# Ledger of designs, part 7: VHH binders against q88v07

Target 1, 377 residues: q88v07
Amino acid sequence: MAQSIVEAPIRVDTSRKIIHVDMDAFYASIEEREHPAYKTQPLVIAHDPRQTGGRGVVTTANYVARQFGVHSAMPAAKALELCPTAVFKTPNFPLYREVSAQIHRIFHEYTEMIEPIAFDEAYLDVTTNKKHIHSAVELAHRLQQEIWHQTHLTCSTGISYNKFIAKLASDYRKPAGVTIVLPQDAEPFLLREPIEKFRGVGKKTVPKMHDLGIKTGQDLYAQSELDLIKQFGKLGYILYRRVRGSDDRPVEYLRERKSIGKERTFGPFLQSTTEVNTHLKAIAKLVAASMQSHQRHGKTLVLKLRYGDFVTITKRRTFGEFIPNDAALFEQYAEEIFEEVVDDHFNSGIRLLGITLTGLAPLAFENLTLPLYPNDN

## First folded at step 16 (VHH)

Design x6
Fold by ESMFold2, last read:
Structure x6 (fold): chain B 377 residues (1-377), chain A 124 residues (1-124)
Amino acid sequence: as target 1 above (377 residues)
Amino acid sequence: DVQLVESGGGLVQPGGSLRLSCVASGFTFSSYAMGWVRQAPGKGLEWVSDISRGGRTYYADSVKGRFAISRDNAKNTLYLQMNRLKPEDTAVYYCATGLWRTYDSPELYYFDHAGQGTQVTVSS
């Protein structure tokens, strides 16, 4: 998916209060709670590699095991090599899910704007909150205390005006940390951080960044937007904004579909409007069926086409009312848009066509009122 | 790895001419539309021109009649002949491919790949 460059200046919105909550060594901490003897042993939550023939991946390790270099996502066989005395405990996901649910019930005492990321991790938008607590720092402190009192587990929290900085802040002091990054502190905070702390800059990307002289947020900040896009594509576009403290992503507490679409690629390429219309008819039938199956209708229809020479055209049309889920109507609108946007790149043929509905809402069921008398009174 | 290397920029008087070149590698050049975009000091990116795989040319209104885009598929090279240059043509010029044209409001143009750019300065 190609990344867009917009010509508008970067705007940093600092009006929100976002908390990132990260449970400290979650699975291992639960197992230590259930069996306190684990607290003094190196504990690795994974299937035992001696019993799996060396297969398996570490989910979590306790802090004792981490001193030996064991970390999450590591092969279990490697963890055994690094720490031969480690206790391997098979993950008890039903228990972890129950504890996570307990923690989420606590979150709901403060806000309904909760985006779960994993059993052990969530974003909370507390710009307003149910307890009318003015200070996001005090709210985070109360949250940690309540989680401890109910579960005997600790968590680390990061607080800022967006998800990116809040997440980064939560990693700053562990365990049981509360870290706030105010808008005025954001730039010095971000500029001093190693680039591997930036989301998307992992073990596959770090070597390339180091080769380009990018080791810290300061080095990243010094790069032009165009250079970052040339070297890193979409990631470069994103990082340019993140290092400047910009992240407008909402806390996504409602997980709803935003679009429904179908697209097709062609070989041989389509060479005429007759061929295009034939395939738009077929695609429109699929989209209409999908819209009806999902019980949605939409206000915006989007045509996508790609020419044989890889020029891609997208055009949308927004209507005042929801578009009926009618394949013939979708076809008609798609054909109209095609004629509106098609140009001489068509001499290279059409390799892709797509129709997408967006601006979605639940399909309303009509109620009928039928008067039994000649008038309506 | 896609590489696009621009050359041919420089200092030129108003009314003068320059020819930019862009040598491409790392992809099948003859299968792609190619284009030029530019960035003036303190401004955003501006689409200048593109050319289809078959040689059909398209121009921004600001350069029509003064600029001529061409390609040599045998040499994997894209050209931009710039005539009757004006001070407002001063910019870094980038060779680009993988072009996206979005007809939303406002109309925006994007690309998947661009070169390092070549500086064109039009001044007395």
Scores: ipSAE 0.000, ipTM 0.462, lowest interface PAE 10.6, mean pLDDT 84
Fold by OpenDDE, last read:
Structure x6 (fold): chain B 377 residues (1-377), chain A 124 residues (1-124)
Amino acid sequence: as target 1 above (377 residues)
Amino acid sequence: DVQLVESGGGLVQPGGSLRLSCVASGFTFSSYAMGWVRQAPGKGLEWVSDISRGGRTYYADSVKGRFAISRDNAKNTLYLQMNRLKPEDTAVYYCATGLWRTYDSPELYYFDHAGQGTQVTVSS
């Protein structure tokens, strides 16, 4: 009896409730709110190319302008060519920031587990929430209503058990939509998605994927992990798991940056512990300075080392409390980790050392300026 | 072009033994650490074992005491002796170089080069 090799699937944690909130045409919508006449006109948020000698890039456009093919990151001159009747509005970032802050204040009424991605985008972990509402769908509706009530702006929401799927879901029913992807629906949902929708798949990656016959989640799913890693490196590793519904990334609580770190490559290779310690000290100083400059502290220190024979090891240590921004302390912890992980590969020397702090939070609970994160897409 | 060609896989009963081989070409074999990784059905790649340039050996906890890695630099060949095989050892085994792994996790994050793999099936 051929014992059915029980395919041990990738572990998928489905215990969380994640809401991805995406404001609909955020900057343009704000401008339309301020100037209702723009609602019936093609509106492009950019410096007027007629005033800038043809220079400028479109930040965003309203739905009317989008019908003419105008999109974000398009040259402003091209937008004008596509839509000669377009109204160009210079971005008012102070206003946008203020509105974003207002929206985030609303988020905070529901949960403290908020990860801002941009002024107009955030993840909320509502597994537990301040409203004591079990239904994530109900929470999403309430959020949309409250946002509308306070700002007269609409948002779309995606609801699922992880960040990756929640984000994909929010794009599915724009504008002012609510899309829920339950665990049992994750596979069909992911398999149908075009590869361009997968986070991490950028403009440079899409052509390569298409050349390999990877156009959809289904195509991606059919690939072996090894092949994906060979073709796309770490991204391949990640995508193999994502298409299978796995994303263990937490909603980063009050974290503007995922990590702060420094690495050094050596030529010649380091051959002694003394040399390693000397360089760890130097790296630690740089990291401490960076942490201080960013006014962050971290809970986890990660040591990365690469041996001369090209084996690379990473080890992290998580502390119960935030690690003080002390170079000497970073050095100490890095050295301790090094002693723990070092092995006979050290005979080939060390090519690279790195210290990285993760689990970052602001040193002072100051009103977190919402960072503009580059759109991964 | 870098080539790694694995062989020696097959079907074996629990408690049985297999010996895998990997023949390397297209690079200076003796200048690199070499290792074995495996992928079970539905699972990610898992680090199994590696051997340094100098011949020092390291093993995942799951295979420690059962598997033995070795290399013959003159033949550009990597070996994996697998003893006391278990059903959970069922996987495609890959020879690899330029390994990146976490110390606290068996998952492989990337590699420089790997072969096409050889199937190992342990079943009654």
Scores: ipSAE 0.000, ipTM 0.202, lowest interface PAE 13.7, mean pLDDT 87
Fold by OpenDDE, last read:
Structure x6 (fold): chain B 377 residues (1-377), chain A 124 residues (1-124)
Amino acid sequence: as target 1 above (377 residues)
Amino acid sequence: DVQLVESGGGLVQPGGSLRLSCVASGFTFSSYAMGWVRQAPGKGLEWVSDISRGGRTYYADSVKGRFAISRDNAKNTLYLQMNRLKPEDTAVYYCATGLWRTYDSPELYYFDHAGQGTQVTVSS
């Protein structure tokens, strides 16, 4: 009696609100914004193959060029063949990066739970958000409007309860589209999708799936987990769950350090202002070095001191502008704060000194290592 | 400026047919999904149908099997063939772009642009 391995029902977490944002033809749209004449022309973002001896790859193309069959990762020479009237524009990555950074600043107004996947794409977890907007749909609308207002660029959004479905949804109504897949709509949505749209199914996998009669989500759903694992390994395991609406991957956000600081504990305790200043100077140097290494500047300096009797004082000073990353300046401000807060508990000595910078922002937008290309993996 | 001009509406008996047209201008028609929404007297806007850039068609349950959406990109024109019309189909029909809806729901949350609409009346 073959004990039917009761396949444990796949648990689906539907509690999250996830938005996938995808900028529409991002690089091309930026170029069109800068040069409105491009809007009516086939625009290909690539080195001109006529100038490179036929070398080059299409980064992206505007929607006019796409009508001729031009697409990303196509050889530039092929794009020219398909569209002889195409305008080739060499990529301006510094500009694209700047615009991307601007868009990300907008995202940060709504949530810190942001996972960039490219210059033009990101996941946002908005289950809880800074604006206290309950409706993910409303939030997506506001995001789209704000992006347009600030950048004059459009984006498409997918809204669902996980990353996998949100990504699929964002591709559904490009450009400037919004697609919502509620938990009750997930199964029908997934079952109707061609297998080519499933993340992880690459160009090499599609033929094999088709040979096995897997052409749609419905076909995929009909497969046993074991069979999928046998045929596709780890991908089979993943796809078995994805087609059933399960994706427990969190939105991976880099917690921006909210603060950079250094503390020092003393034994013996500090007993003089001179000693305190000496150590504040040393701490300030360490903090400045750390700020430089992280390419951050701050608006607020916080002094922390603990007396020998364990009384602790924390005092912060906020400035109207970012504080230059200067150790001497940090020292000066820390000393000034110390003079303001020191009291009779100083008779017990100082056990601990700390300098912390808060209200951090990047010094130069240049170092955001955002992936330029979606990982086709 | 984006312009959408609907035509083809009129008075029809139950079971009759109409073909609506929408001529678009002021934007690259072929680059956008297009759709139809309707508003019956005393009711809110209802999603009817939309068509993707690639020609994939979607329908509200209320019109599925009776209505057919199509597009001619060369003419910048959207069509809605309405067959087996019912009194409940009586509404002003609008051509729209930038439709926001749930995947399987007739709920319309938003649209970017719509025309002035064309009146469809189904009455005996």
Scores: ipSAE 0.038, ipTM 0.329, lowest interface PAE 4.4, mean pLDDT 87

Design x6
Fold by OpenDDE, look of step 20:
Structure x6 (fold): chain B 377 residues (1-377), chain A 124 residues (1-124)
Amino acid sequence: as target 1 above (377 residues)
Amino acid sequence: DVQLVESGGGLVQPGGSLRLSCVASGFTFSSYAMGWVRQAPGKGLEWVSDISRGGRTYYADSVKGRFAISRDNAKNTLYLQMNRLKPEDTAVYYCATGLWRTYDSPELYYFDHAGQGTQVTVSS
């Protein structure tokens, strides 16, 4: 009888109150608001494939269209095939942006700790809030009411002690739903979820998980951390903790979660500091160019190196201010980090070098630009 | 196929000693750094020690001075001598290759391949 070593639960911080707000079929709902006749029709927000030679992607669809199997990121031509009576509406992003801004203004009345994910999606940390509302549930209801009153749009909310669970919860009772997952309910809630709902589990990961017999949170929970890391790397490490209710990620209200970086693999391996510096210089130039092209600057520089004997080290340095987009500066910091982390594994040579900037923001410090597209992640 | 088979685990009293072994196959053992990681009940994976291809050894602060890692390339075998064992050393110990760790967070340890592990229990 293989004694199921009941692994003791990972330490979980339950001290925070997190609300995930997700507008219900946001673009479609706006269109329905503007044109009430669309409410009874299958509405697809996309360029009409009949006008574009079959090109186009579905941004979103109303609930009527979704009944025919239409979903976001689907080719518009496929949507037409599934729903020949569908009404295609070209996206009006200026309108959507304005409505999103209006919603965010409402959020700001309650808290400054807002992490926008998309025009229609955001995390709110309301552990402390401007309204001094102790109950996160009450706060969520007030938000929904205020949003409805001002915009005549509905949103679903997920409430929990971390971002991961709050997001899962918001998707549970759409539309106009409120789902709360208390700490004591987290495990049962997570165990029942299909693995497709877990953040980070994409289209490429799902088949592999299914092949391994991982179809639900319960299946995922049964896996060892080691096995998950072996199979899925960093994602495995994360998922092992997530399924156990652990997510220490803060609500990032000032930072865009994007990174820009370049890596180079070497054959033959680099054997000297001089060679390393030469290649770091080249990589830094590429990264600086990329940062400039994207009009971003970052606060954190990450050096990645892999030795000839396959040991890999990553080290990040976070600065108090944004790092200027200067290749020479990137090189300097990368070299400094290299000198700090290099060890006797260097005797096996360097197989890979990488420089990545994280904590990215627009160079023009304008107000947090909301992403244009809902991240289904 | 890469195989790593750990052995030598068991139950010992505090202050006792164990020697773990890992036999590798399916790859050129001498070309890879090797290491040990462990997972205690309710805790995450923890880096313990690694040894470079050239034989340089590295240790987590928690085991430094008590554990000794070594390798025999002729036998494709990795060893971990564990002395002065403590209850907090109780864990499943895994032999690993293709090691990936963060310098700023040495507790985060990834690998390309690992064995099935061997249980070490330190208890009075």
Scores: ipSAE 0.017, ipTM 0.345, lowest interface PAE 6.8, mean pLDDT 86
Fold by ESMFold2, fold request of step 17:
Structure x6 (fold): chain B 377 residues (1-377), chain A 124 residues (1-124)
Amino acid sequence: as target 1 above (377 residues)
Amino acid sequence: DVQLVESGGGLVQPGGSLRLSCVASGFTFSSYAMGWVRQAPGKGLEWVSDISRGGRTYYADSVKGRFAISRDNAKNTLYLQMNRLKPEDTAVYYCATGLWRTYDSPELYYFDHAGQGTQVTVSS
């Protein structure tokens, strides 16, 4: 006789109000704004494949081009095949970054709990907000109106009690849509979704799920947690919760960048400390420039070296305060570390040197003092 | 390895007080700014307070006047005195190190490490 297995209950926190904002065809819309003639042409933001020998990838396409089947991440050569009359415009990332920054300044009028995902995409936690707007739907409409007023660009928004559902909702009505999924509507909404919409279910996973009879959220919901974990591991654990409307991930408004570094490979191998120091000087200049251009400073400097016999050593030096972005200091620290770690494998020569900064934080341009407190020094 | 160990959390009634402690090891404590962040159930991280290496203190508007951050460099310990606690202060409180602040737009807060946290629950 078969026995039913009772599934453990999933507790779902529905107390938050999360907005996912997705700018409509962002790069293409900016280019259309700058050159209105593009609005009636199929426009593809990519390097022209006729000039790259067929290489390159579409970043985005306007809505005219999308009607020919052009989409993001598609080979540019394929986009040309689908739409031979398409105009290819090389991406102007400095302009797109500037417009994105303008949009983020608008977000900051409503909340500080902002997680940027890309130039054109962010999560906002508006459970509380600076304007005391109770309705997240009203707030989303105000954001859309202000963005349009200041930039003449449209966005689509999804609203729910977590990031997963808000993201799915934002795709429902594009362009210029506002879609809300209330807690009571979450289960029906999720059960109807194709499994491809669930994060982590990509090209390799979809066929495996279809083989198991899992095509929709309904099919996924019917699977036991243990079966999903056996078939998909950690992804199975996550999917079991997502299809039940559970996603406790916070809006990550405290962000970390990991590292900035440069390395070089040598042939012929370096044979002396003098040669090593010459190249560490050059690498240090590149790293310092990169740190400055990214507007970062770091607390840890990492030296990497590889001997000619493929013995590799990495040594870190962590400082109590951020290291100035000074090429001479980076060189000095790298040279000191090299002298600490170099050994008899140097007889094989040095085939690789690298300098990396970690423990990164933004470099302050404007050093504004926080509000004064009595006896605060 | 950097280690941060929070303690002092618990259950208190509204209007009560708690003192949180964070014992630090694995780095030169006196050279670092230290801070507290918190996370209520199902919500995002919220910056609470930080203190510079020289003792200058900063507070979120939601806790200003009620919370007091301090440090004892001789004991490698960070403190948070929490007074006049409210139900909305209920959260896991994390000690953090390597904090810094920028006044550019967007205004972002970063930290390198946080501890495992200590639970503070304010209810009747």
Scores: ipSAE 0.000, ipTM 0.101, lowest interface PAE 21.4, mean pLDDT 82
Fold by OpenDDE, last read:
Structure x6 (fold): chain B 377 residues (1-377), chain A 124 residues (1-124)
Amino acid sequence: as target 1 above (377 residues)
Amino acid sequence: DVQLVESGGGLVQPGGSLRLSCVASGFTFSSYAMGWVRQAPGKGLEWVSDISRGGRTYYADSVKGRFAISRDNAKNTLYLQMNRLKPEDTAVYYCATGLWRTYDSPELYYFDHAGQGTQVTVSS
């Protein structure tokens, strides 16, 4: 009597409202925005292989170039062969980062529960939100409109009760699409999806799945949990649950420290510029160490000083580029700001000095070749 | 101010030909790609054709082989030669600059500026 292991029903939490935001052809769209002439030219975002000895990989391409068969992760030399008239544009990551940051600022107007995936992708938990709007659909529309208004870029959104389905939904209708998958619609939606669209199913997994007759969510659903685990290990375990609409992963919002800084209070008060500089140097060292430990760099340095009479001055200097995590540089900038802001209140002495960096970003951010399309993960 | 003025539309029999013109002013014409879009009665805007600054041409599948886009930068003029016209080509045709389309949805496009349009009617 083969004991039918009554597989316990998978628990599905449907209480959350999750929006996945995916910027449409992000890098190419930015370049076309900056250079409208590119809109009607084959544009390939890559180092020009003619200048690199045939080396390079396509990051992305615009519509015109894609018509020639150019695609992401293609060798740049091959792209040139396919499209000899292509315009090769070296990626401008500083610009892309800036635009991404602008978009994230918009997200923060709606919720603090943001999980960035890439420059062009993020999960938003809007179960509760700053706009006090109950409809996730309305929120998604507003987000798209605001992003367009501020950046002249489009995004597609997926709305559902978990991250997995929201991401699948955002890929369903591009560009500038809004796809909603309600709890009651989750099963039909998932069953119709090609297996290639399931997160975690990579290029190496697809052939094996196809060999096993797993081509769609329906096929995947028909598999036993044990069989999937035997064939795909942990991935099999995950996929068994995902195809049944289960994803309990929270939107991991890193409370991005908005700022990293150090302050020191003095007793006795500082009475000379020399003393101030000495302490600024010490504070700068601490801040630099902290920045390094957190693997962050900042665009803005803030000097705070408080006089003995409690008058407080806060001055900010924003730079066009990220400030290197160099204590000597932080000291220099702090001293320069101090010289600019110091006044007659200095006669009462300095009670407090502080150096703070804001406009923080990860140091590794410059090295992030962000996959432009979800299928590249 | 950017101005685009279309002309050359009219009534034509199926199989006939028309040539549309668009005169541009208020911007450096030679520095921008130009294109045509159309709107048929009861339908949305449809992309027809683009031409790059350098003269590279692109066409919607519906008009390939029948329409030819060209430009004269010296005259700040965009042209659309329409041959073998069909009733389905009936629409208001607009000259546009700053056209933008994505690979993910070829039917969706944006543009910076468009003219007032010229009516093309193909009818027996």
Scores: ipSAE 0.000, ipTM 0.202, lowest interface PAE 16.0, mean pLDDT 86

